# Designs tried in a protein design chat: VHH binders against Dermatopontin (DPT). Part 24

Target 1, 183 residues: Dermatopontin (DPT), of Sus scrofa (Pig) (p45846)
Amino acid sequence: QYGDYGYPYQQYHDYSDDGWVNLNRQGFSYQCPHGQVVVAVRSIFNKKEGSDRQWNYACMPTPQSLGEPSECWWEEINRAGMEWYQTCSNNGLVAGFQSRYFESVLDREWQFYCCRYSKRCPYSCWMTTEYPGHYGEEMDMISYNYDYYMRGATTTFSAVERDRQWKFIMCRMTDYDCEFANV
Short names: E, the ipSAE of ESMFold2; O, the ipSAE of OpenDDE; V2, 0.75 times the mean of E and O plus 0.25 times the DockQ between their complexes.

## First folded at step 20 (VHH; framework vhh_7qbe_3)

Design w6 (from v5 with R27K F30Y Y50W I99T; at its last look DockQ between E and O 0.18; V2 from the best seeds 0.00; counts 0 for: pae E 7.5 > 2, grease 24.7 > 24.2, placed apart)
Fold by ESMFold2, look of step 20:
Structure w6 (fold): chain B 183 residues (1-183), chain A 122 residues (1-122)
Amino acid sequence: as target 1 above (183 residues)
Amino acid sequence: QLQLVESGGGLVQAGGSLRLSCTASGKTWYMGWFRQGPGKEREFVASISWTGGSTYYADSVKGRFTISRDNAKNTLYLQMNSLKSEDTAVYYCAARGYTWELPKSESGYDYWGKGTRVTVSS
């Protein structure tokens, strides 16, 4: 594990005309506008500048059938230097990301911003292929199918490449209330 | 309603270059170029993802054509180099819009431009 050395979290900033949310090694906190969820994730890797990535996210309003979010929160932290698997608790949908870079491990810690939509439940879940497909490549994950929502991700770390591959967990949401629909 | 307007077509000698542009009236997911030559069916040329990170090309144009986009201007580009007479065609810009609706087209491109004509003289 690493200590608490790292760059502090900071508010979303567009540091690029392409909509990057962070500069190399900078922390960031990105939230979709209220009532929107993340539908695309893009990232560029730069090994020469400390094995870090710049990130870009797109959001869309949820469809009318899903209504307004009933609550939103930052999920539990996933530590830098670890492989992990996480979904939003309480059937939440991913509506943002925040991350801090740690020079001691040349890696980032991560949290999801999650929003719950009444008592709707995820179902018909699937996991994307690896993004990027090969370490060091640009990452461009976009939801092409309507009615699928990002619930979370799993990610693995390569010590050799000092980079991560991601798989996103994508689910449909019921159009009816479920009784105790939590993970 | 999303509108796509192509420009940059014209007459060029074989071996020459042209740059096509397509301006969208709003935000788009993925975009692409298609073409239809004289007496031929419409065929795929190139596509590009939401932010430009992923591109794909038909084998017939790979290495000669480059697709790109500028999301600040909602504009798609096709740089065509080393043009051949078989590249003569009407070139169409196509896009998937920002929508939760099911795609209406089998190709997944719901919006199409009117096309721009490219003629390569040999």
Scores: ipSAE 0.013, ipTM 0.385, lowest interface PAE 7.5, mean pLDDT 82
Fold by OpenDDE, look of step 20:
Formats: C-alpha cells, structure tokens, sequence
Structure w6 (fold): chain B 183 residues (1-183), chain A 122 residues (1-122)
C-alpha cells in the first residue's frame, strides 16, 4: 500500500499568477510543509490544452494536539482513465499530491502523499459534493472547519468530457491514540 | 487586504448603456457586482468565476447586463444595456478568494469596493 514511485516531475510554482502547481499536460509533485495537511484544492479546466487541468493547493498546520507526523509516504498510484476511491492508509491524512498527464487518455494519474499522526483515528467522516459541479468547470474546495482533515477522495472520469469530478473525504481525528481499524 | 476600485458610473438616459469597471489589487477566484438603490437594501446583481466560465445574474438584470472579467488586468466589468430608472443605484464590486460555490449573496464575498454611482434618468 505504500510506495515511493518518484515521479520525475518537479513542482511548478505560481503559474498564471495564481499559484498553479502545474502547466497543462505536465506532471507535478506537491507536498505540504512538514506538519501541514491539504485544506484546499483549486483547479481550472482547459479543453484546448489536452482537456487538462491546472491545480493549486493550500495547506494548514495540524493542531498541537495531534503532535508531529510520525511518518509520511506516497500511496499507490491511481490509473488514468479509471475511477477510483482511495484514502490514506493507516489513518493518514492527505498532505500532498502527485500527478502525471497521459496524452493517450487525456487524463492524469494521481498519487496521495499521506502523513500519519501517531495512532490517531478518524471519525465523523463525510464526503464533499462533487467538484467541479459539472465537467469542464472550475473547482474550488476548501475546508472552513479546521477540525476536519482530508483523508482521501473518490473521483470519476468522463471519457466523453475528458474530465474528472472529485469528492473529498473529510474526517475528524481523535486527540488520543485509539485501536480503531484503518479506514 | 484586497482592494477594489469601481469606475464608469454616471448619468445615462433610460434605454441607454453603461459599462462599469472594477480593478482589483490582486487575483480573486470569484467576483461580483451588487447595487444599492435609494432607500433600498443592497442587492445582488451578477457574479463570475475565475475564468468567466460560470456566471450568475439576478432576475431583474438578466438579458440586459453582462458580467465579464480580464484576469490579466485584474479587472471586472459590467456591461449594462437597456437601462431603466430602477437600475439607479450605487454599484459595488465584490470579490472572494475561496468559496464552495459561485457566490450569489453578500455573505459570499470578503472584499468590497466603495462603489460607483449610476443614475438613469427617464
């Protein structure tokens, strides 16, 4: 379940004057600063540029009650053109994204960067609405409640629209070590 | 600390046209126009997403007003056609950096301009 696949792509910074982490059709690797997790995801779609998206992320520091991340890792890669559901293993939190573009399917592969905080457990999990609301639209998902953390996402790909919709999985985390099974 | 500055207001005859502009000091995800007529509460006029791919209009201005933006210039526009006396108001520019949806109400915006006055005479 863990992997270090080492995308050969570097993070791009501040494209389009709005902090995009990638150019269309190019891969990227984004990681939150140490002790931070992803709190917001933004994206714009460009049909002319390979039906691809530019992405931007925002991070927030985890509270002191969670302590320092005990370990961080890259999850398994998800294939382009396919739908998937994935949460961070071992009750980890999403702390970054890697992606590469595949011209053959006009889609991207994805990989979560996850960080685990001791043996904290998720609870009160919910899924966001679909982002974007419609294929081809801009998306802007942010968690305004800092007690919730991104654990993963489910996403669908339209072969017709050549775009993806996302639902993000948001959870609270215990302030104590628990014996709950990995979600 | 985002600053918004409206311009383009003025006196226009009923049936006429006017184009408002709003210059932002920085990038914003969503922008919108509101207006406040004499003795009336501030009301939503129109909103637009980052790329302009999504727009929303109040029913009272649909078909007459067009909202657009030039991100390269950090400028928001409102083309107002077929103006009516009831369009007389101070028009305010509003901006939001992040949001779940295209804002359609005041609560959806964090930054506001000082307004530009539009007067439509009969």
Amino acid sequence: as target 1 above (183 residues)
Amino acid sequence: QLQLVESGGGLVQAGGSLRLSCTASGKTWYMGWFRQGPGKEREFVASISWTGGSTYYADSVKGRFTISRDNAKNTLYLQMNSLKSEDTAVYYCAARGYTWELPKSESGYDYWGKGTRVTVSS
Scores: ipSAE 0.017, ipTM 0.395, lowest interface PAE 6.2, mean pLDDT 86
ESMFold2 (binder alone), look of step 20: mean pLDDT 82; pTM 0.840

## First folded at step 22 (VHH; framework vhh_7qbe_3)

Design y1 (from w5 with W100S K104D; at its last look DockQ between E and O 0.47; V2 from the best seeds 0.00; counts 0 for: pae E 3.1 > 2, grease 24.24 > 24.2)
Fold by OpenDDE, look of step 22:
Structure y1 (fold): chain B 183 residues (1-183), chain A 122 residues (1-122)
Amino acid sequence: as target 1 above (183 residues)
Amino acid sequence: QLQLVESGGGLVQAGGSLRLSCTASGFTWRMGWFRQGPGKEREFVASISYTGGSTYYADSVKGRFTISRDNAKNTLYLQMNSLKSEDTAVYYCAARGYISELPDSESGYDYWGKGTRVTVSS
């Protein structure tokens, strides 16, 4: 698609239809509609605006086989400036994001909104490639396989670039209740 | 791979209305409609963003056609009012898997339906 480029190269996109959930340097709280989970994440980086990102999320309904979410909650906060690895507790699925910007570190803290579907169990989990591919680049992650759900993410922060790269943890879910150790 | 299935085409009298639907097998940031009339090249009709906050229309259909989508149903719609004979065409649903700068160009879309025929009689 795109050639190799250096920071702070930005891809050209039509952002008129972006539906950004935040302005740069501002906090936000996004939740999917009831019974939906996050299936896509996109973001643009702005070096001039505090080396911050605007975020846009998309949700889709879970299959009827999973039923209605039995419980939803906010996970623990992941601090700005730190690398972290987190999956939804209790075999939950990511159904939202909450974030605050910290000027002191030019980074954001993050919090997952998770929903559990009965006692369904994750399996066949994998991590996506890095998003963005390069610091300063726009993110555009889409789950194209409906059988896989976002369970969490791992991310690294560059103190030099003042940006983060993400890998999303994707898992399949059983269509039956089972006892499974929480990941 | 994403599948798009159009429906709702048919025969309608000039001045009449018709509503097309397109069901997607997955998520897309952008969806749109194109059409190809007899002896004509395929042309852009309308496009809509995921949130529905941004829409584009061809000049020939502005004020008459309305594009909308229901993300909960993974369905795209095209409400066509005040139909004209010139609107006779096979209407194609299109979707983009990634962000595109070309909402009114075929190159801005990656997935296409098989089309549904709309015939407007005078």
Scores: ipSAE 0.567, ipTM 0.792, lowest interface PAE 1.1, mean pLDDT 90
Fold by ESMFold2, look of step 24:
Structure y1 (fold): chain B 183 residues (1-183), chain A 122 residues (1-122)
Amino acid sequence: as target 1 above (183 residues)
Amino acid sequence: QLQLVESGGGLVQAGGSLRLSCTASGFTWRMGWFRQGPGKEREFVASISYTGGSTYYADSVKGRFTISRDNAKNTLYLQMNSLKSEDTAVYYCAARGYISELPDSESGYDYWGKGTRVTVSS
């Protein structure tokens, strides 16, 4: 599905102890293991090596009280070059990311991998601060509180910086049955 | 708000074994063990990346100590075998909460536990 879009590095610097899911400008598809959700997002920006980011993610199992995911899917695409806001449909939790780079725009399109935990609904949602704090900086978003789950994100694109700032949408999930298909 | 709680310390005879645990209250990337012996500065013991694909050990413990983690339980372990009196120390769990290149230095870790005491007797 994705080709090798990597480029030779002038000064490779791997900030991730466990590597990166992509090389610069490489498309990628990342899914958490079954029953796990994304709890951390890490990224570095490589201005001199193509104005793109390398990404890494970490996953944790959901608590037993949420049970097993009832369905998982790739959410609708968010086009490169645009600012956007998206949450997983059907009360889904983010369990992965998929992205492709477009040289004509110097930016990426994005999709979330979403998993629904049947009969549970999000509530008490909040939006993180900007990641990174300034364009071009390293990004390290960690969900330290297991009570909150990533539901989606909003992101802004700077054509001059060729980079994005992200805010992640974090919600609690009910511990009781909830009949709403989407909250 | 990350909290790290060590356990498993105690008194053990030289040549014996002991297993330390550290439970984290949330997600952590790299985790590690440090120790501080009587009258000494805190020193690196071992560290492990999130997936376990990258580990580091102090020369003094290589071949005797094994670091591991169980990400489903948010727990870091240190299996200590062939213990020596020189291993007597307070052992601290540490976690890296920010991108860092320093897997074996105190400055590469942002969160610390209170420690668990290990005493190795002759």
Scores: ipSAE 0.361, ipTM 0.664, lowest interface PAE 2.8, mean pLDDT 85
ESMFold2, look of step 22: ipSAE 0.339; ipTM 0.634
ESMFold2 (binder alone), look of step 22: mean pLDDT 85; pTM 0.867
ESMFold2 (binder alone), look of step 24: mean pLDDT 85; pTM 0.870
OpenDDE, look of step 24: ipSAE 0.516; ipTM 0.780
ESMFold2, look of step 25: ipSAE 0.315; ipTM 0.607
ESMFold2 (binder alone), look of step 25: mean pLDDT 85; pTM 0.870
OpenDDE, look of step 25: ipSAE 0.498; ipTM 0.769

Design y2 (from w5 with L102S K104D; at its last look DockQ between E and O 0.35; V2 from the best seeds 0.00; counts 0 for: pae E 3.4 > 2, SAP .681 > .668)
Fold by OpenDDE, look of step 22:
Structure y2 (fold): chain B 183 residues (1-183), chain A 122 residues (1-122)
Amino acid sequence: as target 1 above (183 residues)
Amino acid sequence: QLQLVESGGGLVQAGGSLRLSCTASGFTWRMGWFRQGPGKEREFVASISYTGGSTYYADSVKGRFTISRDNAKNTLYLQMNSLKSEDTAVYYCAARGYIWESPDSESGYDYWGKGTRVTVSS
C-alpha cells in the first residue's frame, strides 16, 4: 500500500517482528556496524503500553570514498519531555541511537551515536517532513537518496498525545577534506 | 529509484544445486524471490527481513531452498538445493522500500528485477 494511513482507524505493523531493538518501556542502545550509518527508522506506537514506541533501525555502509570513520562518540543526552534540535558535532553522521523510557513523563530521552569521517564537511542540508505524519501513527522513514546522510534530528513532543514527531536533518558530505568546522 | 539485478541463473540437472544473487542499488527492509514457470503465473518463493530473523518460504521449496542476505553488500541470495524440473522458471528479485504488507504477496513489494532464468533438466 502507498500513501498515508490515519490514526486511529488503521495502523500497519511490520511483519518482521524480530527487528525491534526494544520492548515498550525499556531502554535500548543501538549502533550500526563499523563503517555504517543509519539510513532507515521504523517505529510503532502503543498507547496502552505507556504511550511508548518500539524502534527499528537499519544501516548501510558509507561510500568507499568517505573512507573509514575517524572516530565515533555518544552525543549529549536529550531529556525526556523536552523538544530538542541536535546534529552530530564535528560534522559527524548518525550511526546509532540510545534511549531510556521515563514513566513519569511517558516519554524517552535520546542520545545520538555519531561517527566522523576524516575532515569531510556537510552541505546541501535539508530537513525531512514529520515522522510520523501524525501522533500515534506508525513511523517509516527511509533515506531514498543515498548521497544524503543523517546528521541529526529535531523533535516535537505532545503532552496531550504523549508522543513525538521527528524531522531528520539530511546532508551531503564532501568527497574531500575541507576546512573543518564544528557545526 | 531502487534497482534490482539478478544473477546466477542457468542450466542445472535435477537434484543439483544453484545459487542466485540479487544486488540492490540501495536499502530495503524486505527482500524476496518470486518465480514464473512456463505457462504459469508468477508465484512466491521466499522472503527475508532486514535482520534475516524472519524468513518465509513457499511450501513447494521448504527444506530445499534457503534465502539469505548480506546487508553490507546489499545482496540477496537464494540457495537452491535438490532442484526439480518443476523449479524451472524465471526467478525475480523483489524488494519493499516502504511500509510492509504480506511477505508472500506481490503487492508487498515495490521493486522488481528483470529476472534470471533457471532451467532444471531431467
Scores: ipSAE 0.688, ipTM 0.840, lowest interface PAE 0.8, mean pLDDT 90
Fold by ESMFold2, look of step 22:
Structure y2 (fold): chain B 183 residues (1-183), chain A 122 residues (1-122)
Amino acid sequence: as target 1 above (183 residues)
Amino acid sequence: QLQLVESGGGLVQAGGSLRLSCTASGFTWRMGWFRQGPGKEREFVASISYTGGSTYYADSVKGRFTISRDNAKNTLYLQMNSLKSEDTAVYYCAARGYIWESPDSESGYDYWGKGTRVTVSS
């Protein structure tokens, strides 16, 4: 796939500690290991490489108080060329990302990988500041604390810059059962 | 605010071994060990990326020390073998905040532990 773009392969050299999950223009699918959720998002922007971004993610196990995920799924797609707002349905937590690039619009479509922790409910939700802070800048969103979990995101798109700013939706989860007890 | 807590320091005879641990209060990308010997500037010892796929060692410890991490436990380790008196130092755990600097540069690490003292007796 990357050979079809005519670029030297060495220009895709890793600019991060652990590399990128994608080359510019490349589609990707990233899932946390079972029982883990996304806690960090890194990205760089390259205007000359299709006005696209390379991404990396990191995951951490959820604390024992959340238990095991009861089900996981890919959420509904957010189409390229559109601004959007999405959280994981059914109180799910973000445990991955999937994306494809479309040269025709110089933009990506997006899906969250979501996992439900059926005994727990989100609360005290807030939205991060913009990532990146300005279009075209690097992104380094990190959740340093175990108390907040990513539930989703919203994006804004600049047709001039051909880039997106993200705000991530972060919530606490109860440490007690919030579902009806079984009889 | 990320906190880093070292443990495992102590007194050991030359030629011996010691394992240092550092527990982080949350997620961090690259982590490393630095040390400061008596009357010396703090120097790089080793670092490891989040996945463990990228490691760096100072020449003075290469082949003797092994850095590793357990991301499920938020814990960084330094296995120190064949210890020498010149390894005597306060060992600091550090976490990298800025991803665009060299992995062996002190200035690229924003979070630091209080240190654990290692004394190697002859």
Scores: ipSAE 0.299, ipTM 0.646, lowest interface PAE 3.4, mean pLDDT 85
ESMFold2 (binder alone), look of step 22: mean pLDDT 85; pTM 0.861

Design y3 (at its last look DockQ between E and O 0.38; V2 from the best seeds 0.00; counts 0 for: pae E 4.1 > 2, grease 24.4 > 24.2, SAP .72 > .668)
Fold by OpenDDE, look of step 22:
Structure y3 (fold): chain B 183 residues (1-183), chain A 120 residues (1-120)
Amino acid sequence: as target 1 above (183 residues)
Amino acid sequence: QLQLVESGGGLVQAGGSLRLSCTASGFTWRMGWFRQGPGKEREFVASISYTGGSTYYADSVKGRFTISRDNAKNTLYLQMNSLKSEDTAVYYCAARGYILPDSESGYDYWGKGTRVTVSS
């Protein structure tokens, strides 16, 4: 059954719901303000509402050392029902999410909105633990380290639980331009 | 670890105003202010969601205090107007709130506090 695991499924999230970008079964397109990247992701699961999730994102400005974003773009669509691994092309950073819900599979397709900062290169990349910890649970991922940026994510879909778990790919960025076009 | 640093405390006359600031070392969904007066337990003052769209105030400060935040600066503010002697306390910044926005248990991170003294 869906996440009835007690802690942390119990309401250990912000009381406010003013930041949710979508209703269940509803598509959304979220973009950080210019010069900001995603630093936090939270979500709540609703089994009755199509086994879907509401999503909440938070952004923060990149440090001045990275400068202004050179360009931003939407990545390719990742299909519903499928697991996927994706990082922003051209050493970009995740600066938004776009998603559409599909009733047929009770899942969502996804796109990253990515921004590149000059020719900076990622290094010291790692993947977070799974969010949520268990299917059906609420998730709350926050990056408290300003040195690390979200470059992408890997996610798996459970056909049984009709939910996804996520691991976010976090990387440091050089404070100088490198010769690598895409890492 | 998230660090919170309060500032802006000081001595102010009754009826006066003071603005507190709290700088966070990182992002947090919810931030709030608590205070502890002399011989009293720490009490909730105000809290604010990350969007600023949801605010909560203790009844004792409603209409006089205003909580706000600047996420770009990772800074929380408390504008205190019409200050009273009863407002004398050490004011603490709190972050990473949970379901109880007006309870200490709803916050994981705390500043060291800044002292506010309201004189008659």
Scores: ipSAE 0.624, ipTM 0.801, lowest interface PAE 0.8, mean pLDDT 90
Fold by ESMFold2, look of step 22:
Structure y3 (fold): chain B 183 residues (1-183), chain A 120 residues (1-120)
Amino acid sequence: as target 1 above (183 residues)
Amino acid sequence: QLQLVESGGGLVQAGGSLRLSCTASGFTWRMGWFRQGPGKEREFVASISYTGGSTYYADSVKGRFTISRDNAKNTLYLQMNSLKSEDTAVYYCAARGYILPDSESGYDYWGKGTRVTVSS
């Protein structure tokens, strides 16, 4: 009656207009287009459909001042069933995510896709609030500040909820040459 | 905070064409156009998903208006063809910021609008 303008609901818990990158318990590999980095992370949790999450991501080009990425790679695996903290090595920025689900532990392993921007170093780093705010809730992390880039994440695992809360590690990048290979 | 700035409005003769633009200051999921004629409530015109794979149009503009976006430039467009006097309105750019909408319109960010006048 009173309108929800411009998007018919397909499902009350799924407002991702362009769908999700994975089905529940499905493995996936997501990479931003070349020269772009992750700026948004969306996720819906469904306890009834496997106690797992469907994910979606969005990317934007880095500023011209950062130049072209010199090297991109998949970081070390963060194993299912563990709580962890990781950033991209070699001053890399997060440009994608890869994940597999393991029924034996009812959880996922994770890898970041990382891209290096030569001679630029991260600084002034901070962690976001928890995403989701409480286990089982929807997640909608958006970076509105183009001065900060995702460097990695830390995550906590609840065996009872079979879900994870995430904090993303966000850093500025220098606008001058930096000789350190990994800060 | 996210800002939306419209441009491209103006005076045009009936049957003519006009292209509106809206530049966003940051990332947006779904974006749309709304309009408000004199003494009328604001009404939906068109919307487009982040990838452009999902578009919706009000019945009154289907076949005449085309919505598109360029994510590399954070810019939304509305190509308006075969304009009619009833298309005269202030046109507003809007963007959704939430997975679950908590506003009646479903859009959380709004521009100040650009005026379109269609003379007969």
Scores: ipSAE 0.201, ipTM 0.572, lowest interface PAE 4.1, mean pLDDT 84
ESMFold2 (binder alone), look of step 22: mean pLDDT 84; pTM 0.854

Design y4 (at its last look DockQ between E and O 0.03; V2 from the best seeds 0.00; counts 0 for: pae E 7.8 > 2, grease 27.4 > 24.2, SAP .716 > .668, placed apart)
Fold by OpenDDE, look of step 22:
Structure y4 (fold): chain B 183 residues (1-183), chain A 123 residues (1-123)
Amino acid sequence: as target 1 above (183 residues)
Amino acid sequence: QLQLVESGGGLVQAGGSLRLSCTASGFTWRMGWFRQGPGKEREFVASISYTGGSTYYADSVKGRFTISRDNAKNTLYLQMNSLKSEDTAVYYCAARVGYTWELPDSESGYDYWGKGTRVTVSS
C-alpha cells in the first residue's frame, strides 16, 4: 500500500539498503545494462543532508522488434540550480543518468545517457505528472507499458525548498525506420 | 494489470529439491513467495529486492530455500532444498510495484499475486 509521503516525515523505504545508486552529496553514474532502458525512477529527499536526494533506477530490456541499440552516448550537462527541458537527441531513449551535487546551490547537475535504436522514430509522446507530487516527498515513477519509452524529462527547481520536481517525456517508437528529423 | 504466473510445482520426496519460477508480465520492484499449507493460513516464505542485494526469509526455510530473480526475464525463482513434509503447500508469487510502508514479510506489502503452484512433499 502506498504511503502518504511528506517532509520531514520519517519514512520506510523499500530497498533502502541496496537500491540507492548514490549517497547524499555525492555524484553518481548509472547506466542500464546493454539493450535496456530506464523504466522506473525512485528518489528520497533528505533536507539535513544538504537538501539532496538519493536515487534508484530500474531498467528493462527493449523488445526484440526494436533491435539492438545502434549507438549510445552522454547528452549535454544540465546545470544545477536551473530548470531544464531535454530529450535524447537523435531519437534516442534514456538508458541512464549521471549527476553531481553542488553544495553552493544545494542542487545537482544532470546528464542523460541515451541509446538510439536504428532509425526508429518517436510518436504519441506525452508528459507525465510531476514527480514527486510535492517538494520533499518521495518520487516513484514507473512505466509499466512496454510500448512507451522515456525520451527525456523536464524539471523545475525551487530555490525555497531546494528540491526539484520532474516530468518525464514518454513516447512510443515506430517498429520501422522512418525519415523523421531528430526530435 | 500485472500478471504473475507460477510454475515448477509438483511431487517431491522428503530431502529432495524443487525449483519454482514466477514470470511477471511487467516490471516489479519487489517480489516474494508465500505459501499456504493444508488447513493453515498463508505465510511468508521469502522476498527479494529489485537488485537482488536484499533477501529476506522466513525462519522455517532459512538455509534451505534460496530466492533469486532475473530482471531481464522478469522471472522470480525459489530454489527449495532439503524439503520437508511441512513444506507441502500451494506456493504463491507476489509482487510490489511501488513504495510501501509494509515489511517484506507482510502480505500487505505486495500488490499482485499469482494463482499459485502446488508443492507436495512426501514422507
Scores: ipSAE 0.551, ipTM 0.794, lowest interface PAE 1.1, mean pLDDT 90
Fold by ESMFold2, look of step 22:
Structure y4 (fold): chain B 183 residues (1-183), chain A 123 residues (1-123)
Amino acid sequence: as target 1 above (183 residues)
Amino acid sequence: QLQLVESGGGLVQAGGSLRLSCTASGFTWRMGWFRQGPGKEREFVASISYTGGSTYYADSVKGRFTISRDNAKNTLYLQMNSLKSEDTAVYYCAARVGYTWELPDSESGYDYWGKGTRVTVSS
């Protein structure tokens, strides 16, 4: 209940699965439950509330063939006001997000929570279309009937619209060991 | 346990209008309407996101039906205009609170269902 990223020690709300993870201008730190990964990203834009967004995420258990995560970590920070591209290092899958709002730039900084599934490798990767399709619109990115996992995102910041468009990097994961076993 | 309660069904003459309502007992993300006509499989009618910015309609109802929601009242609506005899069905409210890879027009993508409200369109 500790560690509100954008509002230290005050404003963390766990609206996982059914609600918003943040109020406008509020920082948040969201992790999927153990063994789960992010499968949906939803957001609404509030121009008059600091040109910021409220976020909702969904998680689902990885299939048994993927096994348990071997390690998890917070990836390097992507600073507010910058356009960026990031995937989880070490073949990790996105299992959470952390973000703080900065009124000086009307934008947020971002980190992914990444989990590695040892002996499984990403393949057949692609980027989604832009979310939202137009600045200021609702985001409703959900993986539809594909066994793809989120590996990261790229995002562009519009100084005019004071909003971001996102593309998510989605990959399949092998259902067999792709690393050499020494024992 | 989330409850969905439909209302507004009834008997209407062809060419007429009805407005269906569905009240949810709590928060829902995507909501939708499905219907089952006599002797037919249940079919998708319309779906709407939390904000209303993402809507889907079956081809058979486009331009005649309008889905909307009032999040302050946890209520989903279906405005049905220019009704035809083939619109006769039991109409079910559906809601998603959990997440899935299913498309918005798939029954398996919805977690909770109402008991339905009957709409009869007479000639």
Scores: ipSAE 0.014, ipTM 0.246, lowest interface PAE 7.8, mean pLDDT 83
ESMFold2 (binder alone), look of step 22: mean pLDDT 88; pTM 0.901

